VH-VL binders against Large ribosomal subunit protein uL30 (rpl30). Designs and how they scored, part 4

Target 1, 158 residues: Large ribosomal subunit protein uL30 (rpl30), of Saccharolobus islandicus (c3nh88)
Amino acid sequence: MVELLGIIRIRGWAKAPWYINETLEMLRLRYNFNTMMYPKTSQILGMLNKVSPYVTWGEIDPDTLKLLIIKRLETAKGDKVSDSYVKEVLKIENIDTMVKQLYEGKIYLHKLDQYFKLPIRLHPPKGGFKGSVKRPYKNKGEFGYRGDKINELMRRMM

## First folded at step 17 (VH-VL; from b150 with heavy chain Y59W)

Design b169
Fold by ESMFold2, fold request of step 21:
Structure b169 (fold): chain C 158 residues (1-158), chain A 119 residues (1-119), chain B 107 residues (1-107)
Amino acid sequence: as target 1 above (158 residues)
Amino acid sequence: QVQLVESGGGVVQPGRSLRLSCTASGFTFDDYAMHWVRQAPGKGLEWVAAIAYDGSNKWYAESVKGRFTISRDNSKNILFLQMDSLRLEDTAVYYCARDYWEGYYFDYWGQGTLVTFSS
Amino acid sequence: DIQMTQSPSSVSASVGDRVTITCRASQGISDWLAWYQQKPGKAPKLLIYAASDLQSGVPSRFSGSGSGSDFTLTISSLQPEDFATYYCQQANSWPLTFGGGTKVEHK
């Protein structure tokens, strides 16, 4: 089984240093609230540590990922993702099976941009941010690693 | 309690410029992106400009690009709109508006200041 | 630029009526839409964001629906304080644009 990191850009309107922008672009987090899911690897973690003041991330659970696919992910043409679309383009039964295969490491969402619009764009969170976006999550703020709390935040941003 | 108060409106003559101010209170000003939105008398709303929370990036409506400059002084909690090369179609009430967490929604507005171009 | 078209331009209604206002975007904007209320002599007030999410302090008689390019604001039972002009605004991309407004008038 693969751990998947859900990564959200939470500071996007202010200019960042060019080397930070290069890493954000490689992560496909060009604009605020752009969101990507990547397998948890040392390379991804290294990139996240470099850009941590501008993003928040954590391990996304299967239920939250399914909701994200249903509510926010779009086909390449901008339509909602359906079971029939998944069967046609990925040759798998449905969205539930798509989620399962993502966690089995059999498919990688970031490699499927010919079938889906990526990155995903979220809304600002209902009720707003609880801390400053300019402080780390672990110090009364919002940026950086938040572990499984990424799931609660994502659900407020859908 | 969030408060936004615009000032600096008035009648402007050809060849002159005008600088609008918006004083913010009741929230951490430098956490929020800000906008100017205008409304010509008897007409609808038109977005004018936006600025990032630290002033580093700015966006303008095509109708004002090159003529208006948005800026902010975070030490004084003031948003500015410098209006140069004013035209008759710039006559409007100008509102200062707060962006909801860089989400492009205007969650708080000032009561506006009237700018009138004298032809 | 994304053009926002509201209809009707005005509506005459009585207290207690159900009022619906529509907004159409010139291209798909998913659910990146807000609704504002503006009373005479006052600044606009945010009612709905993300097409259907009610802003804090806004009465539950207001609701929003729609996705893609067609959106509706509904007032389930019009109250005296609801006579105002309503604007939609797309939050999809720069430049941010508003609909032309719908004036809800007492008859």
Scores: ipSAE 0.659, ipTM 0.882, lowest interface PAE 1.7, mean pLDDT 93
Fold by OpenDDE, fold request of step 21:
Structure b169 (fold): chain C 158 residues (1-158), chain A 119 residues (1-119), chain B 107 residues (1-107)
Amino acid sequence: as target 1 above (158 residues)
Amino acid sequence: QVQLVESGGGVVQPGRSLRLSCTASGFTFDDYAMHWVRQAPGKGLEWVAAIAYDGSNKWYAESVKGRFTISRDNSKNILFLQMDSLRLEDTAVYYCARDYWEGYYFDYWGQGTLVTFSS
Amino acid sequence: DIQMTQSPSSVSASVGDRVTITCRASQGISDWLAWYQQKPGKAPKLLIYAASDLQSGVPSRFSGSGSGSDFTLTISSLQPEDFATYYCQQANSWPLTFGGGTKVEHK
């Protein structure tokens, strides 16, 4: 089983240093509220720590991931993702199976850009951010690692 | 409560310059991107310009590019719109508006300031 | 640029009526759409964002729907204070653009 991270860029309008932009680009987080999912690896964590002031991330749970796919993930044509579409392009029975296979490490979302529009675009959270976007999550802020709390945030941004 | 108060509007001659100001209060000004939106008399809304929270990035409508400059002073909680080479078609009420967490939505607006032209 | 087309330009209605306003984008904008209310001599007020999310403090009689290029603002039961001009706005890409507006007036 693979531990999956949900990552959201929460500050994107201001200019960032080139080396930050380079890493953000690699993560497909070029614009504000761009959202991606990656397996939790030392490499990904290293990148996230580098761009910490611009993003927030945590462990995404299966229910949230499913919702993300259903509500916000778009097909290459810009349509909502359906079970039939998943079956068509991935030869997977349905979205639930897709979610399972993501956590099993059988497929990776970041490698499915042929079939889906990536990154995912989220909206600003309902009710707004609770802390400052210029401060770390652990210090009454919003950026950086927030663990399981990423799920609540994502749900408010769908 | 969030408040935005525009000032600097008035009657101006074509080709002249005018500087609008928007004073913000009731929120952390430098947490938010800001916009200018204008409305000609009896007409609809037209987005004019946007600026990032730190002023490092700016966006303009094509109709004002090269003539208008958006800026901000975060130490004073003021948003500015420098309008140069003014044209009759620039006649409008100019609103400053707060962007809803860089979501491209205007969640708070000022009362507006009117810019008109003398004959 | 993305053009936003609202219809109708005006609608006459009575208190209690169901009012529907439509907005069409010249290209797909997913759900990056907002609705605003403006009363004469006043600044616009955000009603709906993300096509269907109700702004805080806005009555539940207001609702938004749609995705892609076609969107709808619905007032389930028009109240006296709802007579105003309504605008849609795409939030998909620069430059941000508004619809032409729909005036809801007394029948």
Scores: ipSAE 0.926, ipTM 0.959, lowest interface PAE 0.5, mean pLDDT 96
Fold by ESMFold2, fold request of step 21:
Structure b169 (fold): chain C 158 residues (1-158), chain A 119 residues (1-119), chain B 107 residues (1-107)
Amino acid sequence: as target 1 above (158 residues)
Amino acid sequence: QVQLVESGGGVVQPGRSLRLSCTASGFTFDDYAMHWVRQAPGKGLEWVAAIAYDGSNKWYAESVKGRFTISRDNSKNILFLQMDSLRLEDTAVYYCARDYWEGYYFDYWGQGTLVTFSS
Amino acid sequence: DIQMTQSPSSVSASVGDRVTITCRASQGISDWLAWYQQKPGKAPKLLIYAASDLQSGVPSRFSGSGSGSDFTLTISSLQPEDFATYYCQQANSWPLTFGGGTKVEHK
């Protein structure tokens, strides 16, 4: 079973230093509220620590990932993702099976950009941010690692 | 609680410059991107310009690009619009508006300040 | 640029009526749409964002629907304070653009 990190860019309008922008572009987090899911690896965590003032992340659960797919993920042409589309392009039964295979490490969303429009674009959170986007989550802010609280935030941004 | 108050409008001759100000209170000004939106008398709304919370990036409608400059002074909680090379079609009420967390929605607006060209 | 077309340009209605206003985008904008209310001599007020999400403090008689290119604002039972002009605005991409407005006026 694979742990998946959900990563959201939360500061997108202000200029970032070039070395930060380089890493954000590698993560496909070029614009405000771009979000991606990656397997939890030392390499991804290292990149996240480098760009942490501009992003927030945590371990996404299967229910939130499924909801993200049905509400926000789009086909390469910009249409909504359906069970029939998943069956057609991935040769798997439905979205539930897609979620299971993502957590089994049999497929990786970031490698499926030929079939899906990536990154995913979220809305600003309903009710706004609860802390400053300029402070770490651990210090009454919003940026950086938030653990399983990433799921609550993502649900407010769909 | 959130308040945005525009000033600096008036009746002006074509070719003159104006500087509009918007004073913000009731929120942490430098956490928010800001916009100017205008409305010609009896007409609809037109987005004019936007600025990032720290002033590092700016965006302009094509109709004002090269003539208007948006800026901000975060130490005084003031948003500015410098309006150069004014044209007849720039006659409008100019609104200061707050962006909802970089989402492109205008959640709070000022009362507006009128810029009118003499004929 | 994404053009936003509102219809009708005006509607005459009575208190208690159900009022619908439509907005069409020249390109698909998913659900990146806001609705604003503007009373004469006043600044616009945000009613709805993300096509259907009601802003805090806005009465529940207002609702929004639609996705892609076609959107609707509905006032389920018009109140005296709802006579105003309504604007849609796309939040999909620069430059941000508004519809031409729909004036809701007393019969």
Scores: ipSAE 0.583, ipTM 0.864, lowest interface PAE 2.1, mean pLDDT 92
Fold by OpenDDE, look of step 17:
Parts: C-alpha cells; structure tokens; sequence
Structure b169 (fold): chain C 158 residues (1-158), chain A 119 residues (1-119), chain B 107 residues (1-107)
C-alpha cells in the first residue's frame, strides 16, 4: 500500500524566489489553489519542506480522493470524470477501482496527465481559512503539514 | 467587523493626478490581496487593479495600465491608488475591495469615493 | 479578455415572484463565477461565489447554478429588499471582468 499526500497551494499571488517557483512548478502547483496528489516519498517531502510557506499537505483518505475526482478532476477535454471515462482511458472498471489502485501503487495520478487536466483547481475554502496563511499549521496557521486534516480543508475547497 | 473606507476622491482637471486611499480594519490586512473596482455614473462595475498581500505583485486593467499604480502600506492598513494622467473616462466611484483569500472574489467592499472632472 | 454577457438588462417583478438572471461567458470558466447585489448609492455585496456557494449571511432564496459558460442566478421568492442591480463576475483569469448588470425593479 502507498501513502498518498494531498497537496494544496494556498498562496500564489505574491512573488516567490525562482528556486521556490521551480519546485512548485515541478509539483504542478504553479497557481494558487492548485492541488495535486503524490505518493509519500522522501523526495516529495523534501520538496514540500522547501516550499512549505506556500503549500499545505497531508494524508488524503480514499473518500476525499474519490470526492475530489468526482467533483473537481476534469478529463483532457474538460468534462467531469465518470466511471465510463475511467473504463475507457484507464481500462479500470470505475472510479472506486481507480481510487483503490492509486492506493495500491498500481497507478499514479501525476502520471495520468494525458487523460486528466492536472493540476486540479480548487476554490478558496468555504468559511475561509481558520488560521493565518502566513503561519505554519502547527502554529495556528495554514501552511505546512497538517496530517489528516488536509481532508477537511480539501472538502471545503471543492 | 471588516471595514474598508475609501478617501481621496474629488474634482480634478484632465491630465492631473489624484491619489485614493482605502483604510482597512477589522481583519489582518496583510493576509489579504486587495483590489480597486470602479463604476462610472449609471454604468456597471469595472475591475481596475489588484495587489498581492505583500505588494510584491500587481495587476492592472488595460484601460489604466501605465497611468494608475496600486500600492499598500501594511504597517498602516492602507491601500492606495495613484492615478496619473487622468482622463474624462476615468470618472467613477472607486471602490476598494478585499479578495476572498486570493480566490478572485470580492467579499468586502468600501463605500466608494467619487472622482469627477471640472469643466 | 473574457466577456460576460448578462440577460436581461432589466426585469420588472413583484414581491413573491421567481426571478432568473442569466450570465454567459465568452469562454469556459468552469465554476469560477460570482454574483453581486448592488443597491442604489451602495457598494456591491457578494451573494454567490464558485457559481453556487452562498456567501455567509445571504438568504437561502438566492441560488446560483451553471458551469462552463452559462450561469444562472435565481431568487426563488422576491422580497422587497431584493430590488437592486445584480452583476456576475468571472474569477477564472486576469483581467477580472463583470457582466453588464441586471436591474430588478418593481412591476
């Protein structure tokens, strides 16, 4: 089983150093409220720590991931993702199976950009951010690692 | 409560300059991007300019680019709009508006300040 | 630039009426659409964002729908305080642009 991280860029209007922007682009988080999913690896964590003031991340659960796919993920043509589409392009029976295979490490969302529009674009959270976007999550802020609380935030941004 | 109060509007001559101010209170000013939006008398809304929370990035409507400058003083919770080379078509009520967490939505507005021209 | 076209430009209605306002974008903007209410001599007020999400404090009689290029603001039962001008605004890309507005007035 693979641990999956949901990553959201939460600050994007301010200029950032070039080396930060380069990393953000590598993560496909070029713009504010872009969201991506990656396997939890040392490389990804290193990148996230580097750009932590601009992003927040945590372990995304299967229910949230499914919801994200259904509500916000778009096909290459810009349509909503359906079971039939997943079956057509991935030869996977449905979205549920797709989610399962993502956690099994059989497929990776970041490698499926030929079939889906990536990154996923979210809205600002309903009810707003609870803390300062200039502070770490662990210090009554919003950026950086927030563990499983990423799911609650992500749901408010769909 | 969130409050935005514009000032600096008035009657000017074409070609002259004017500086508008917007004083913010009731929220952490430097957490938010800010906008100017204007409305000509009896007309619709027109986005004018935007500025990042720290002033490091700015955006302008084509109609004001090169003439208007948006800026901010986070130490004083003030947003500015420097308007140079003013034209008759710049006649409008100018609103400052808060961006909803950089989501491109305007969740709070000031009462506006009127800029008009003398004949 | 993305052009936003509202229709109708004005509508006469009575209290209790169902009012529907349409906004069309010149290109696809997904659900990055907001609706504002403006009363005479007052600043605009945010009603809906993300095409269908109600801003805090906005009555439930207001609703937004649509995605892509076509959007609708609906007032299920018009109240006396709802007579105003309504604007749509695309939040998809710079420059931000508004519709021409729809004035809801007394019949």
Amino acid sequence: as target 1 above (158 residues)
Amino acid sequence: QVQLVESGGGVVQPGRSLRLSCTASGFTFDDYAMHWVRQAPGKGLEWVAAIAYDGSNKWYAESVKGRFTISRDNSKNILFLQMDSLRLEDTAVYYCARDYWEGYYFDYWGQGTLVTFSS
Amino acid sequence: DIQMTQSPSSVSASVGDRVTITCRASQGISDWLAWYQQKPGKAPKLLIYAASDLQSGVPSRFSGSGSGSDFTLTISSLQPEDFATYYCQQANSWPLTFGGGTKVEHK
Scores: ipSAE 0.914, ipTM 0.955, lowest interface PAE 0.5, mean pLDDT 96

## First folded at step 19 (VH-VL; from b169 with light chain Q55Y S93E)

Design b177
Fold by ESMFold2, fold request of step 21:
Structure b177 (fold): chain C 158 residues (1-158), chain A 119 residues (1-119), chain B 107 residues (1-107)
Amino acid sequence: as target 1 above (158 residues)
Amino acid sequence: QVQLVESGGGVVQPGRSLRLSCTASGFTFDDYAMHWVRQAPGKGLEWVAAIAYDGSNKWYAESVKGRFTISRDNSKNILFLQMDSLRLEDTAVYYCARDYWEGYYFDYWGQGTLVTFSS
Amino acid sequence: DIQMTQSPSSVSASVGDRVTITCRASQGISDWLAWYQQKPGKAPKLLIYAASDLYSGVPSRFSGSGSGSDFTLTISSLQPEDFATYYCQQANEWPLTFGGGTKVEHK
């Protein structure tokens, strides 16, 4: 079973140093509220720590991931993802099975850009951010690691 | 309460320059991207320019690029629009608008300041 | 640039009427759309963003729908304060663009 990190860019309009932008582009987080899911690895965590002031992340749970696929993930042509589409292009039964296979490590969403439009673009959160986007989540702000609280934030941004 | 108050509009001659100001209060100004949006008399809305919360990036409508400069002074909570080489088609009420969390929506607007031309 | 076309240009209605205003984008914009209300001599006010999300403090008689290129603003029961001009705006890409407006007037 694989832990998946959900990663949201939350500061996008201000210029960042070129080496930060290079890492954000590698993560496919070019514009604000671009969102990606990656397996939790030392390399991904190292990249996230480097770009920490511009992103927030945490472990996404299966229910939130399913909602994200239904509400925000698009096919390569820009249509909503359906059970029929998943069956057609991935040869699996439905979105529930897709979520299961992602957590089993049988498929990787970031490697499926042939079939899905990536990155995912979220809306600003309903009710706005609770703290400053210029401060760490751990210190009354919003950026950086937030653990399972990433799921609550993502649900407000769908 | 969020307040945005524009000033600096008036009657000018074509080809001249004018600087608009927008004073912000009731929120942390340097947390927000800001815009200018204009409305010609009796006409619809036209986006003019945007600026990042720290002033490091700026965007302009093609109709004003090269002639207008958006800027901000975060120590005084003021947004500016420097308008050079003014043309008759720039006649409008100019609104200062706050961006909703870099989402490209305008959640608060000022009262507007009118720019017109003398005969 | 994405052109936004509103219809109708104006509508005459009475208090209590259901009013529907449409907006069409020249290309797909998913749900990146806002609606604004503007009264004469006043600045616009945000009503709806993300095509259907009601902005804080906006009465629930306002609703938005649509995705892709076709969008609708509905006022379920028109109130006296709702006589105004309504604008759609796409938030999909630079430059940000507005529809031409729809004026809702007293019959």
Scores: ipSAE 0.662, ipTM 0.887, lowest interface PAE 1.7, mean pLDDT 93
Fold by OpenDDE, look of step 20:
Structure b177 (fold): chain C 158 residues (1-158), chain A 119 residues (1-119), chain B 107 residues (1-107)
Amino acid sequence: as target 1 above (158 residues)
Amino acid sequence: QVQLVESGGGVVQPGRSLRLSCTASGFTFDDYAMHWVRQAPGKGLEWVAAIAYDGSNKWYAESVKGRFTISRDNSKNILFLQMDSLRLEDTAVYYCARDYWEGYYFDYWGQGTLVTFSS
Amino acid sequence: DIQMTQSPSSVSASVGDRVTITCRASQGISDWLAWYQQKPGKAPKLLIYAASDLYSGVPSRFSGSGSGSDFTLTISSLQPEDFATYYCQQANEWPLTFGGGTKVEHK
């Protein structure tokens, strides 16, 4: 089984250094409130630490991932994702199976851009951010690693 | 409580310049992107300009591009709109507005400052 | 630029009425749509964002729906304080643009 990280860019309007932007683009996080899922690897973690002030991330759980797919993921044509669509393009039974295979490492979301619009776009969190977006999560802020708390934030942004 | 107060409006002649100010209080000013939105008398709302929290990036409506400059002084909690080469069609109440966490929504507005032209 | 078209431009209603206002975008904007209320001589107030999310402090009688290009603001039971002009605004891309407004007036 693979641990999946949910990553959200929380600051995108300010101009960032080119080397930061390069990494953000590699992560498909070019704009504010873009979100992506990646397997938890040393390479991904290294990239996240590099762009830490602009993003927040944590371990996304299957329920949140499913909800994200249903509510915010769009097909290449801009439609909502359905079980029938997943069956059509991925040849898997339904969204639940899609989620399962993501955690099994059988499929990778970042490789499915021919079928889905990536990255996923989110809205500002309902009720707003609780801390400063200019401070780390661990210091009453919002950026950086926040563990399983990424799920609560992501749900507020759907 | 969040408060935005515009100032600097008045009566001007075409071709002249005017600088509007918006003083913010009740929140961490440099956490938020800011906007200017204007409304001609008896007309609708028109987005004018936006600025990132640190002033490093700016956006303008085509109607004001090259003439207006948005800026901010985070040490003083003030947003500015420098208006050059003013035209009659710039007549409006000018509102400063806070962006809702860079979501492209305006969650707080000032009461506006009126810019008009002398005949 | 994305053009936002509101309809109707004005509507006469009475207290207790259900009021519906429509906003159409010239192109798809997903759910990046907000609604604002503006009373005479006052600044606009945010009512709804993300097409259907009620902003904090806004009465539940206000609701938003729609996605893509067609959106609707609904006031389930109009109250005396709801007589105002309402604007939609697309938040999908620069430049940000507003609808022409809908004035809700006393019948």
Scores: ipSAE 0.923, ipTM 0.958, lowest interface PAE 0.5, mean pLDDT 96
Fold by OpenDDE, look of step 19:
Structure b177 (fold): chain C 158 residues (1-158), chain A 119 residues (1-119), chain B 107 residues (1-107)
Amino acid sequence: as target 1 above (158 residues)
Amino acid sequence: QVQLVESGGGVVQPGRSLRLSCTASGFTFDDYAMHWVRQAPGKGLEWVAAIAYDGSNKWYAESVKGRFTISRDNSKNILFLQMDSLRLEDTAVYYCARDYWEGYYFDYWGQGTLVTFSS
Amino acid sequence: DIQMTQSPSSVSASVGDRVTITCRASQGISDWLAWYQQKPGKAPKLLIYAASDLYSGVPSRFSGSGSGSDFTLTISSLQPEDFATYYCQQANEWPLTFGGGTKVEHK
């Protein structure tokens, strides 16, 4: 089993330093409210710490991931993702199985850009952000690590 | 409460310049991207320009590109629109609008300032 | 640029009526679509964003639907204060563009 991180780019309109942008682009988080999924690795965590002021992340749970796929993930053609589509392109029975395999490490979302439009685009959270986007999550802010609270945020942004 | 107040509009001659201002209050100004949107008399809405919260990035409509400059003074909570080489087709009420968390939506608007031309 | 086409340009209705306004984008914009209300001599007000999300403080009689290229604003039961001009706006890409507007007026 792998731990999966949900990552959201925040405050994307402002220009960031080139070395920050380089890392953000590597993560496919070039624009505001771009959202990606990655396995929790030392490399990914290192990158996230580097770009911490521009992103927020945490451990995404299966229910939120499934919801994200259904509501916000688009096919390469721009359509909603369906069980039939997943079966067609991934030879996986349905979205539930896809989610399961993501957590099993059998497939990785960031490697499936030929079948899906990545990154996933989200909307501003319903009701707005609760803290300052210029401050860390742990200090009444919004950027940086927020653990399982990423799920609540993502759900408000779908 | 959130408030946006435009000023600087008036009657101008073609080819002249005009600088519009938008004074913001009731929110943390430098947390938000801002826009200018204009509306010709009896016509619809037209997006004009946008600026990031720190002024580091700017976007313009093709119709005003090269002539208009959007800027901001976060220390004074003011948004500006420098309008150069004004044309008759620039006649409009100019609104400043706040972007809803950089979502490309306008959640708050000023009451607008009118720019017209002398014959 | 993405062109936004609203229909109808005007609609006559009575209080209590169900009013439907449509907006079509020249290309797919997913659900990056907003609806605004503007009364004469006043600034526009945000009603709907993300195609179907009701902005805070907006009455529940307003609703938005649609995805891709076709969108709809619905007023379930028109109230006296709802007579105004409504605009759609795509938020998918620069430059941001508005529909031509739909005037809801008294029958």
Scores: ipSAE 0.919, ipTM 0.957, lowest interface PAE 0.5, mean pLDDT 96
Fold by ESMFold2, look of step 20:
Structure b177 (fold): chain C 158 residues (1-158), chain A 119 residues (1-119), chain B 107 residues (1-107)
Amino acid sequence: as target 1 above (158 residues)
Amino acid sequence: QVQLVESGGGVVQPGRSLRLSCTASGFTFDDYAMHWVRQAPGKGLEWVAAIAYDGSNKWYAESVKGRFTISRDNSKNILFLQMDSLRLEDTAVYYCARDYWEGYYFDYWGQGTLVTFSS
Amino acid sequence: DIQMTQSPSSVSASVGDRVTITCRASQGISDWLAWYQQKPGKAPKLLIYAASDLYSGVPSRFSGSGSGSDFTLTISSLQPEDFATYYCQQANEWPLTFGGGTKVEHK
């Protein structure tokens, strides 16, 4: 089973250095509140550490990922994703099976551009951020690694 | 209490300049992007300009691009709008507005300052 | 630019009435839509963002619905303080644009 990192860009209007922007573009986090899911690898972790002042991330759980697909993921044409759509384009039974295969490492969301509009766009969190977006999560802020708390934040941003 | 207070409006001649100010209090000003939104008398709302929380990026409506400059002084909690080459079409009440966490929604507004023209 | 078309331009209503205001975007904006209330001589106030989320402190008689290009603001039981002009605003892309407004006035 694969651990999936959910990554949210939380600072997008302020300019970043060009080399930071290159890495954010590689992660597909061009605009604020873009979110993407990637398998936990040393390469992804290295990229996240480089751009950490602009993003927050953690291990996304299957329930949150399913909600994200239902509420925010769109087809390439901008329609909502349904069980019938995933059956048609991915040749799998339904969204539950899609989630299972993502965690099995059999499919990767970031490689499915032809079927889905990526990155996923989130709203600002209900109730706002709890800390400063200019400080690390572990020091009374919001950016950087937050572990399983990424799931609570994502649900407030759907 | 979040408060936004605009100043600097008045009666001017076309082609002249004005600088509007917006003093913010009751929140951490440099955590928020800010906007100017205007409303011509008896008309609807028109977004004018936006600025990132640190002033590093700015956006403008096409009707004011090249004539207006948005800026901010985070040490004094003041938002500015420098309006150059003013036209009669710029007649409006100008509001400063706080952006809701870079979400493009305006959660707090000032009471506005009126810009009009002498004949 | 995304044009926002709001209807009706005005509505006459009595206290207790259910009032419905419609907003249409010229292209799909998903749920990136806000509603504002403005009373004469006053600044607008945010009521609803993300098409359906009530802003803090807004009474529950206000509700928003819609996605894509068609949106509705509903006031379930009009109160005396609700006579005002209402604006929709798209938050999907620059430039941010507003509907033309709907004035809700006393019969």
Scores: ipSAE 0.653, ipTM 0.881, lowest interface PAE 1.7, mean pLDDT 93

